# Designs tried in a protein design chat: VH-VL binders against Protein AF-9 homolog (yaf9). Part 7

Target 1, 217 residues: Protein AF-9 homolog (yaf9), of Schizosaccharomyces pombe (q10319)
Amino acid sequence: MAPNTRVSKCQISRPILVGNDAKPLTKEEKEKAPTDHTHTWRIFVEGVDGEDISKWVRKVVFKLHDTYNNPTRTIESPPFEVIETGWGEFDIMVRIFFAPEAHEKALTFYHHLKLHPYGPRMEEMKASGGLVESVQYEEIVFNEPFEYTYKLLSQNPIGDGHGLAVESEPDHPFSQQLEQDEADKLDFAIQEVKKTIEMYKQQVQSLQGQKSSTPVE

## First folded at step 17 (VH-VL)

Design u5 (from t6 with heavy chain S54N)
Fold by ESMFold2, fold request of step 19:
Structure u5 (fold): chain C 217 residues (1-217), chain A 123 residues (1-123), chain B 111 residues (1-111)
Amino acid sequence: as target 1 above (217 residues)
Amino acid sequence: QVQLVQSGAEVKKPGASVKVSCKASGYTFTSYYMNWVRQAPGQGLEWIGVINPNRGSTWLDRKFKDRVTITVDKSTSTAYMELSSLRSEDTAVYYCARGEYTITVGSDAFDIWGQGTLVTVSS
Amino acid sequence: EIVLTQSPATLSLSPGERATLSCRASQSVEYTDYSYMNWFQQKPGQPPKLLIHDASNRATGVPSRFSGSGSGTDFTLTISSLEPEDFAVYFCQQYSDWPYTFGGGTKVEIK
């Protein structure tokens, strides 16, 4: 198919979260899992603040360790995630495919699956019973997108105008407008990451409660 | 001018390790994946792995995972590949190659290559 | 792992002749209008040089006698009229799936 013309001198960004969460299996879960598995985990690609990224993401492919059945997992609708059990940490390839009308190559991320407490928040993770998260905030950049993508993303901004198209202005050169917008984007992104991390921690804790048996004693 | 300049040839004995460097210049080092590829004498090309220079995340071909470490030093715009427990079969020219953008859609891959580093493993 | 099969292994031709090199992938390397398939030229003692990216796009500075075509699993590199500097080894390479892989190469040599 012939695509539309690219929108010249335009860059649009969109925030996403790429990462995993994990927790140790409960006694009940372990009885239902393969004998050597110790954790349940979830690899995902999500929007920020509940944004439905399926408007511009067509599918996400997760390539797992080859010891998993059908290790290339293709997720064509939200939630863009894979939930599994396992015992080891390994690298997962995450490839984001855009709508066919966008006429763009897929974008690739590499994620090291974390199951065990780590990093500066290690003690918090241990105190939570081994609830682990490893999540990266990414600003995907569409450089000179085709008109389809430009219109789609311009019509569906997120938050404080973050991710909107940057356009040339006669009185204000493109680079000058980008500098002004970049400072605002950084401030917004920092606050969104903080909010999103906290939201996500609560969400994971809720999921752990649903998966765990709560002893009466 | 965009270029990748690798460290010089190495001669090693079996069981030793080698660390090859790849210094990038003329572009933003952290904006592109960095790949490592090798070629045994008279043979084809074999991809080893890739690193995101900004995040440090990697993916290594399972064939090499136990023996290869890929790292970067952002302050010097330099990527490194270390291969341990060398065997005579590891004798090859090792290349670094610039990959696709890490976060920007619409990138070409493998457009810039280092000059290659010959690693010879002999008893 | 996607296997790339190049044929022929050796192509013996004279200057001025047309060279046609084939590369077949064990599974599709295509999404929408992009084929994640590159072609490289390599001369002795040199790194590979990108000739064609994404199946059909000539890299910067590559002469117009080089062209690429194909889709899905079947790809072709064509050199319309061989020049003396074109006698080299040519590799196809996919970056659709991990590990990234290269074909075994086609050596284009003087007949």
Scores: ipSAE 0.803, ipTM 0.894, lowest interface PAE 0.9, mean pLDDT 85
Fold by OpenDDE, look of step 18:
Structure u5 (fold): chain C 217 residues (1-217), chain A 123 residues (1-123), chain B 111 residues (1-111)
Amino acid sequence: as target 1 above (217 residues)
Amino acid sequence: QVQLVQSGAEVKKPGASVKVSCKASGYTFTSYYMNWVRQAPGQGLEWIGVINPNRGSTWLDRKFKDRVTITVDKSTSTAYMELSSLRSEDTAVYYCARGEYTITVGSDAFDIWGQGTLVTVSS
Amino acid sequence: EIVLTQSPATLSLSPGERATLSCRASQSVEYTDYSYMNWFQQKPGQPPKLLIHDASNRATGVPSRFSGSGSGTDFTLTISSLEPEDFAVYFCQQYSDWPYTFGGGTKVEIK
């Protein structure tokens, strides 16, 4: 069959991890980091269970915050990651480009960089040294892939049908529980942001009220 | 039928907030990104941001980062765009538009649009 | 951001004539073998309608008289023979880089 033929009525999926880890800078690291940076963080795209995704991933592009020098980072070989220092959380765009032989369009993910402990386990995270892990489990679906992709991904059963484990295990830390934890963290963060917004709104209103009460002498 | 149905026209004063809704039907809501785009009268199109309805992850254009919040309600297959601190320049038709697949490779982007919501900001 | 420049701003033609619309990107919108460029048609009071995706692929239901071509930074939308319903504004849009951006549009009007 011509290498450029799509496998009709077939779907194949491959799991990946998109996420970040972060930790506070050590005293030594702070001396080397830009002023005001407080954390080192890593954004990454990885295979599940140690899978080498470079067989079907050509490159990963990370779009960082505009305050970084060269905010667009192109990683063409494993590990597909970017390591930086910073002080603030922001959204990162992650675009996965597939092997040329796959003849598939790139897939995009968005990840909110987490630097600080948050959510229901915030205190535990703080106690553990402030290490933050925020990871998304994603299953990339190839609908009617080309024969090349189909063969490639079918031959490597690693991750085939590997549903997200219900519970976190030492060998499988990425689980439904982890997903739920992340969801809970996100919800908590959203609520905190809402509270903060409300607080600032009230402050602004208070200031405006004070300005109106100053008699124009 | 795949469609996006938006909320009705809004008239707001400067400094106020507006929340526009976009209800999706005819497809799996969480499988596609949802984009927001606006168009001022007689002007071009401006992309505001995008949300992954499944994850709730968003990315906003820097122009809107401080004033726009995009959210979803999965239970109702509805996306929301809230714009705060409204200005006269925010007067526009706001569109939701279906984006690419969130996890499936090879999708088209912006293939389905809402009918638009006119937001008028006037003193 | 990637700036898209469309030309001409206005194109006055008669039904049956060929329309050629240009869209130039400030940077390449091509990755691997795909160009991340869309073309839209917009009529007054309506949302944009996707015509062409990935530079050269007609969207579902789009008549064959519409065609897209180009790569890298230069793209063209062609209407082989204008129908009365084709008089509208046409926008190009890139989704190669963020933020996504639109061209300024080309108005195709009846001569």
Scores: ipSAE 0.837, ipTM 0.908, lowest interface PAE 0.5, mean pLDDT 89
Fold by ESMFold2, last read:
Structure u5 (fold): chain C 217 residues (1-217), chain A 123 residues (1-123), chain B 111 residues (1-111)
Amino acid sequence: as target 1 above (217 residues)
Amino acid sequence: QVQLVQSGAEVKKPGASVKVSCKASGYTFTSYYMNWVRQAPGQGLEWIGVINPNRGSTWLDRKFKDRVTITVDKSTSTAYMELSSLRSEDTAVYYCARGEYTITVGSDAFDIWGQGTLVTVSS
Amino acid sequence: EIVLTQSPATLSLSPGERATLSCRASQSVEYTDYSYMNWFQQKPGQPPKLLIHDASNRATGVPSRFSGSGSGTDFTLTISSLEPEDFAVYFCQQYSDWPYTFGGGTKVEIK
């Protein structure tokens, strides 16, 4: 593989969302689930604003609680997600693997699965019938990437201006700290956006259920 | 200079709890995962768990059966590990160790270790 | 969880000799160019010291007489010519899958 040289004095960042959503099982879903399960949930890694991260993410591995069959779940194409049922909250390992041509180690995140209303929006979640989202915005950094990754990311910039590519500059001692602080500020905003998207998805599903239940059979 | 400085040795009875501290200096505390590892006398190393100091998210080895809690205090750059319901088998040196970067691709892991904290559990 | 088996348990050698330490994983710890396998040196009363990261890369300040090799499940630490300060216990460690695990160690001792 050529060229196999790192691009010096270069940092490129890309935003991702890591998180879960969940809701209580419906009566129909509970009949199909193990008897002690109470919720359906979805753990995921996705791009921001509809960006397709599969251009630089090869696969995502989610490690679930050992009580699940095949608890190590490998997702090799988008959507990078796992949908399950359960009753308890636990920590999920999320490991993002890059293309082999990138020659990079995987990047790891730890996510606490949320099933029950929590945090500043607890009362809103309760009022929605227990719809829960726990989503973190991360601005991941490729430090001095190989030329393959540099070329790939330079040709696929983030379009809305908030996730600008990092130009080749000497390391700044607080650069990564500043990115983490910015990501923290965005967490609440992203969680609110994901809440709105989920409500829209439920509205669509309700309309489809109405069509399936019409008197015309 | 980068270093991890841990709290002093502890002697405990079975059923008690212990809380070990690990103060980081010389690097950005929130940019690296923090790991806890223990070593019983004459035995190998056993990984306990990890925390993201910025987010507070953790992953804990289930061998400890919910007896372990890992936390951080960002204002003092200090990580803590608390082990409850102590057994004689928990007698070990407990280490904190700096892990990978939390958001940067390609960092080393386990490159900086604390000096260790001996916890002795006996009747 | 991934079990790491180190051999031999004890390696009795003289200064100047070559030491060859083995570590075998119960599952592959490799992804593409990277093996998620580290080697540590531990001397009495001291914490572990990282020697080799990712199977073959020497950590900062580690002498060139230390080298790591291997892939997949089979890994080797080699000390080309033992110095007096190299008599210690050596551990392999994987961080490919959770929980992270360590080998039982190889004690390199003076004959």
Scores: ipSAE 0.778, ipTM 0.883, lowest interface PAE 1.0, mean pLDDT 85
Fold by ESMFold2, look of step 17:
Structure u5 (fold): chain C 217 residues (1-217), chain A 123 residues (1-123), chain B 111 residues (1-111)
Amino acid sequence: as target 1 above (217 residues)
Amino acid sequence: QVQLVQSGAEVKKPGASVKVSCKASGYTFTSYYMNWVRQAPGQGLEWIGVINPNRGSTWLDRKFKDRVTITVDKSTSTAYMELSSLRSEDTAVYYCARGEYTITVGSDAFDIWGQGTLVTVSS
Amino acid sequence: EIVLTQSPATLSLSPGERATLSCRASQSVEYTDYSYMNWFQQKPGQPPKLLIHDASNRATGVPSRFSGSGSGTDFTLTISSLEPEDFAVYFCQQYSDWPYTFGGGTKVEIK
């Protein structure tokens, strides 16, 4: 095991999305699902705008409600997701494991599965036929990572250098580059939010087109 | 200094509710999970649940799920645990304890505890 | 749910003696090189105090006479030479799987 030295005064961040989407089962889907299930849903951990997180994420464990068969679901390669059907909303434990060479403890998130329209966008979700998204943007922080992780993230930036953040020292050998990477990270995050907003707008447009072109009832 | 300060002892009747507060100071409140743990007199420790103070997301042990609510007030750096439909077996000291980082890799868990709040349920 | 079994329940010793406390988990609490196992000291009227985190790391301000060891399912807290302030109850605690759980405790008392 080679890396046993942490990079002092260094914080590197990486954006991820943690969340779920869901929709009501169609009549045909409901006939093939368990009789009391009402929705299909997907819990996931993914990079922003399709970024490949598998270079630093080894696996993701999703712990579902204990009424699911094999409720501890281990996903060892992308896409890091679980797709299920169900009827109830519950809390899912999401634990992210890093490469063993990183020598880091796992990081845990708690996500409340949403199946039903909610929050400020409740009326939009109802209008879209009950399509629900509950997604959180997280900036995972590696505080004083081992050199392995520092090199890995430096070689695989988000954009041209986004996702690196280091508290600087004037005399640190790479502090100028790391300070620039922090600034680039903020700019990239802003652009990723803009892309995410546009993705949602496009999704709404697609659903509205589907509504107008295939009205049933 | 890093500190968790809890509200004072309470005496309740069965069927009532109690709300215990836990005020954090000396650290960034939203950067760490907050846990609740209880200890009946002369007994061991029992974990109740956890909250992400930044997101408000929680996980509650199933045995408490329908009776416990865990919340935070970010503006005062204060966590709350409310236990309803109190029973005599709920008599315990209730602790808040700082957990892992919410978004930072590499954190020790349960390193800072509140002083405890005795809740006595008697009829 | 992971059950933690501590032994002995009570350890009667004199100051200066070595204390050895055991904690056994019903399943592994380990991932890679981390064991999600903590040790706490608790004195009457006080909250638990973290002594050892992640099986073997002393918490800040904990005297060097306290040491932790073990991996997988079997863990040990050792107090090399008991001081008067060390007579207390000691708990192990896992945070590997939900719900998090504590052992029943080992009371270290004056013989």
Scores: ipSAE 0.785, ipTM 0.884, lowest interface PAE 1.0, mean pLDDT 84

Design u5 (from t6 with heavy chain S54N)
Fold by OpenDDE, last read:
Structure u5 (fold): chain C 217 residues (1-217), chain A 123 residues (1-123), chain B 111 residues (1-111)
Amino acid sequence: as target 1 above (217 residues)
Amino acid sequence: QVQLVQSGAEVKKPGASVKVSCKASGYTFTSYYMNWVRQAPGQGLEWIGVINPNRGSTWLDRKFKDRVTITVDKSTSTAYMELSSLRSEDTAVYYCARGEYTITVGSDAFDIWGQGTLVTVSS
Amino acid sequence: EIVLTQSPATLSLSPGERATLSCRASQSVEYTDYSYMNWFQQKPGQPPKLLIHDASNRATGVPSRFSGSGSGTDFTLTISSLEPEDFAVYFCQQYSDWPYTFGGGTKVEIK
């Protein structure tokens, strides 16, 4: 098959991890960090089970918050990660560029940087010194890939070639359970935000009601 | 048939909020990003933001970060854009537009558009 | 952000004539072998319609008289022979960098 021929009627997928970890700065680290920074964090794209994704990923571009110097970070070799300090959570755009031989368009992910403990395991995170991990399991799908990608990814199966394990194992921490946990965390966070919004709405209403009841003497 | 159907026109006062809906049909709602774009009368197009309907992850233009919330209801295949603290300058037709695949490589973005929702902000 | 400048702002032509529309980006929108540039057609009271994706690929159902070309920062939409239904506003759009941005549009009007 000519190297530039698509493999018809074939689909191949590869799992990746997109996520971040974060922890509070130590006192010593704070002295070296920019003013007001409170956390160190890492955004990353990784293979599953130690897979070297550099064989099929050319580079990863991370777009950080505009407050960072050079907010667009291009990582061309593993580890595909950016380490920074900061104080606020923000959305990061993650664009994965594939090997030139793949002749495929880049794929984009969006990740909300988490710095603070969140979700149903918030207390556990707090107890762990504020260590936060927010990871998304993503399965990249190539429809009718070129022969390069097809051969490369077919020859290097991850695991037993089956989908995510139902439960996390010591040697395989990424599972459907992990995905569910992350989903639960997100849902919990959303609910908390909704509650907060409702609380503020009620407060505003209460304040407005009080203003209307103050007789203009 | 693949289509996006938006909610009807809205008239709001300054300071109010508006929530526009976009119902998707004819395709797997969670497989594509959903974009929001607006167009003021006689003006060009302005991209507002995007959401991954499967993950709920969003990214908004800096201009809208404080006033726009994009959400989805997977059960109804509906995306929402809420704009708060409305100003006269927010008067525009708001569009939802299907984006690229969320996990599949090689998709075309902005290939399907809603019919638009006119939001008029007037005192 | 990447600023897209379209020229001319207005193009007055007759049916059957060739239309050439330009879109210039303030930065390159090209990555590897792809240009992240789209062209849209918009008629009054309608949403934009995708015409060209990835600088040179016609969207599904788009007539052959429409073609896109260019790379890097300079892109062109060409209508080889204008039909009456082609009189509309045309926008370029980049999705190479965030935020995604649109050009100011070129109005193709009947002379």
Scores: ipSAE 0.889, ipTM 0.944, lowest interface PAE 0.4, mean pLDDT 90
Fold by ESMFold2, look of step 18:
Structure u5 (fold): chain C 217 residues (1-217), chain A 123 residues (1-123), chain B 111 residues (1-111)
Amino acid sequence: as target 1 above (217 residues)
Amino acid sequence: QVQLVQSGAEVKKPGASVKVSCKASGYTFTSYYMNWVRQAPGQGLEWIGVINPNRGSTWLDRKFKDRVTITVDKSTSTAYMELSSLRSEDTAVYYCARGEYTITVGSDAFDIWGQGTLVTVSS
Amino acid sequence: EIVLTQSPATLSLSPGERATLSCRASQSVEYTDYSYMNWFQQKPGQPPKLLIHDASNRATGVPSRFSGSGSGTDFTLTISSLEPEDFAVYFCQQYSDWPYTFGGGTKVEIK
């Protein structure tokens, strides 16, 4: 059943991360992978700061290169991700479908899969054994949402933050342009945070690897 | 007034390249995807690809990926499509068309089109 | 790749008559409430003009004599009473899956 009203003069935003990570296959992994594959990679959509986005994201569809079996991958529960092996970089369509009660069209992102070190952090990625991340921060904007969506997002706060309902023009250049500029800055900051998290993961794995044969993870 | 204004007609030899421009005005250029579509004389429409003008990310129809480059210049609100290794079959009118919002839910798509750029490849 | 098949290829009518144009998709273009199907009008020497978005919603400035309907794989554009300016080629277009594709067109011409 369709909802009956939209909340006028209202925008609610929710942060997400869209991107991939990748690393070269280990010798053991290469034995299990197709002969010409060189990397394992993961394409994903996830919340920021531990937010569970499944409250308002129903599913995510990833369209892979047509050489993969079942290249249109539909993920209906978190984690919203696809893990594969491969050798080449290609463009992936990422389409986010919202809860049916929101009555909103899906939102699409385009992501170029990165397997090889690149950009300002190229030398750091090489030094880490080829661990690569390419992640974009996005502020999804629900413009004049239906009352159900307004209530849902107001009742399901982001981990350490809140969903915001603000009075602004839907396409006001400041609101969208500012969000995009802030998203660019946050993409860089998130890359730095993920680097730090990977450093700590390595430290934890090293300490756990010093343990007996019954690790806790 | 929201509009897309494209560069003028081009005549090229086979094997050359062409770069078509699309200048946007009257709206926030980086907030909408930009699409490229072509139409050979007397034929239907063929979608080429799309670019996020803010991030530069693209998705190209496989038929064109090896020969097409789509770029933007944010400072001039201008999108570009370059087609290389031209063949007589590439003779067509090339359009830019405004796509969906990049980050806002509920956007319409393909509502604003450029006037078209005729590219003629002599053979 | 979703193939859109339009019929008829040509529709010869007089002003004041009703035009009914069909577009069939090779697979469903629906998700929840939305059909990812657009209709365009194109006149000679002009770019396509969006008429109907998402199967049934008239674009800004489009006269009420244009209406769209349909679901799943079968879609219809109706022009309730043809005006002289309506004689043109009409295309359907899907944006449900990549690449986006267009139908071959229906030419509505003066009988």
Scores: ipSAE 0.786, ipTM 0.888, lowest interface PAE 1.0, mean pLDDT 85
Fold by OpenDDE, fold request of step 19:
Structure u5 (fold): chain C 217 residues (1-217), chain A 123 residues (1-123), chain B 111 residues (1-111)
Amino acid sequence: as target 1 above (217 residues)
Amino acid sequence: QVQLVQSGAEVKKPGASVKVSCKASGYTFTSYYMNWVRQAPGQGLEWIGVINPNRGSTWLDRKFKDRVTITVDKSTSTAYMELSSLRSEDTAVYYCARGEYTITVGSDAFDIWGQGTLVTVSS
Amino acid sequence: EIVLTQSPATLSLSPGERATLSCRASQSVEYTDYSYMNWFQQKPGQPPKLLIHDASNRATGVPSRFSGSGSGTDFTLTISSLEPEDFAVYFCQQYSDWPYTFGGGTKVEIK
């Protein structure tokens, strides 16, 4: 097959991890960090189970919050990650550029940076001062890839081809269960936010009602 | 047939909020990003933001970060855009538009549009 | 943000004539073999319709008289022979960088 020919009627996929971890700054770290920063965090794109994705990923671009110096971070070699300090959560754009030989368009993910414990075990996590992890498992699908990508990815199969394991194993921490757990955490967080918003709305309404009842003497 | 159907026109007062819906049909809702774009009368197009319907992850233009919330209901294949603290300048037709694939490489963006929702902000 | 400048603002032509529309980006929207540039047609009271994606690919159902060309920062939409239904506003749009941005549009009107 000519190197510039798509492999027709073929699909090939590769798993990838997009996510972040975060932890509170130590006292020593706080002294070195900008004022008001409270956490160190890492945004990353990784292969599953330590797979080297650099053969088919050329670079990853992370777009951070505008408050950061040089908010657009281009990482051209592994590890595909950005480490920063901060105090607030925000959305990060993650764009994966594939090897030139792949002749493919970039793929984009969006990730909400998590700094604080969230989900049903939020209180437990707060108490432990533990590492916050927010990771999404994605399977990148190449539809009718060029020969380069097809050969590369077909020769290096990851896993047994059956997708994510149902349960996490010591050597394979990523599983359907993990995905479900993450989904549950996010759902819980969303519900909590909704409750909070509703509470504030009610408070505002109550205050507005009180203002309208004060006779302008 | 692939289509996006939006909610009806809205008239709001300044300071109020509006929530526009966009119901998708004819395709897998979670497989494509959903964009929101607005167009003031007689003006150009302004991109508001995007959501991954599968993950709920969003990216908003800086201009809208404080006032816009984009959400989805997977069960109904519906995307929502809520704009708060409405101003007269927010008077526009708001569109949802299907974006690229969320996980499949190589797709067309903005190939399907809703019919638009006119939001009028007037005192 | 990437600013897209379209020219001319208005193009007055007759049916059967060739229309050439320009879109210039403040930064390159190209990577590898792809230009992240779209062209849209919009008629009054209707949403935009995708005409061209990735600078030079016609969207599904788009007539052959529409073509896109260009790379880097300079892009062109060409209508080889205007049909009566082609009189509309045309927008370019980039999705290379966030925020996504649109050009100001070119109105193709009947002479």
Scores: ipSAE 0.862, ipTM 0.945, lowest interface PAE 0.5, mean pLDDT 91
Fold by OpenDDE, fold request of step 19:
Structure u5 (fold): chain C 217 residues (1-217), chain A 123 residues (1-123), chain B 111 residues (1-111)
Amino acid sequence: as target 1 above (217 residues)
Amino acid sequence: QVQLVQSGAEVKKPGASVKVSCKASGYTFTSYYMNWVRQAPGQGLEWIGVINPNRGSTWLDRKFKDRVTITVDKSTSTAYMELSSLRSEDTAVYYCARGEYTITVGSDAFDIWGQGTLVTVSS
Amino acid sequence: EIVLTQSPATLSLSPGERATLSCRASQSVEYTDYSYMNWFQQKPGQPPKLLIHDASNRATGVPSRFSGSGSGTDFTLTISSLEPEDFAVYFCQQYSDWPYTFGGGTKVEIK
């Protein structure tokens, strides 16, 4: 087959992790960090179960918040990660560029950097020193890939090729359950925010009511 | 048929908020990013932001980060763009546009557009 | 951000003539075999319509008279023979870097 021929009617997928971890800075670390920074965090793209994705991923570009020096970070070799310090959560663009031999377009992900404990296990996270992990499991799909990608990924299967396991295993922590847990965390956080907003709305209304009742002497 | 259908025109006062909807049909809603773009009268196109309908993850242009919220309802295959603290300069036609695949490699971005929603901000 | 400069701003031509539209990016929008550049056609009261994706690929249903070329920072949309329905505004757009940006547009009008 000509080296640049797509494998017709073939689809192949490969799991990937996009996410971040974060923890509060120690006192010593704070002294070395920019003013007001409170956390160290890592954004990463990783293979599942320790897979070396460098065989089919050429580079990963992370676009950080504009307040960072050189907010566009290009990582051309594993680990595909950026480590920084900061104080606020923000959205990161993650673009995965595939090996030139794959002849494929880049794939983009967006990740909201989490620095603070969140979700139903927030208190547990706090008790654990404020360690945060926010990870998305994604299956990258190559539709009619070139022979290079097809051969590479077919010869090196990850897992059973049937997607996420229902339950996490010691050697396979990523599962549908884990994904659901993450979703639940996010949902919980959203609900908390909504409650907070409602609380403030009520406070504002109360204050406005009091102001209207104060006789203009 | 693949299509995006947006909500109707809106007239708002300065300081108000507007929420525009974009209903997708004819394709798997969660498989494609959804972009929002606006166009002021007689002007060019301005990209506002994007959302992954499957994950809810968003990216907004810096200009809009404090005023725009993009959300989705997966159950109805509908994306929403809410713009708060409206200004006269926000008067524009707002478009949703299908983006690239969220997980599949090799998609065409911006291949499907909504019909647009005129938002007029006037005192 | 990547600034896209389109030229000319206005192109006055007659039906049957060749139209050549330029789009220059402030930085490269290319990676490997792909240029992350789109061309759109927009008619009054309508949303943009994708004409060309990835610099040189015609979108589905786009007539063969439309073609895109270029790489790196310089891109061209060509209409080999203008049809009456082709008189519109054309935009280039990059999605190589964020924010995604559009050119200022070229208006192709009837001479």
Scores: ipSAE 0.862, ipTM 0.945, lowest interface PAE 0.5, mean pLDDT 91

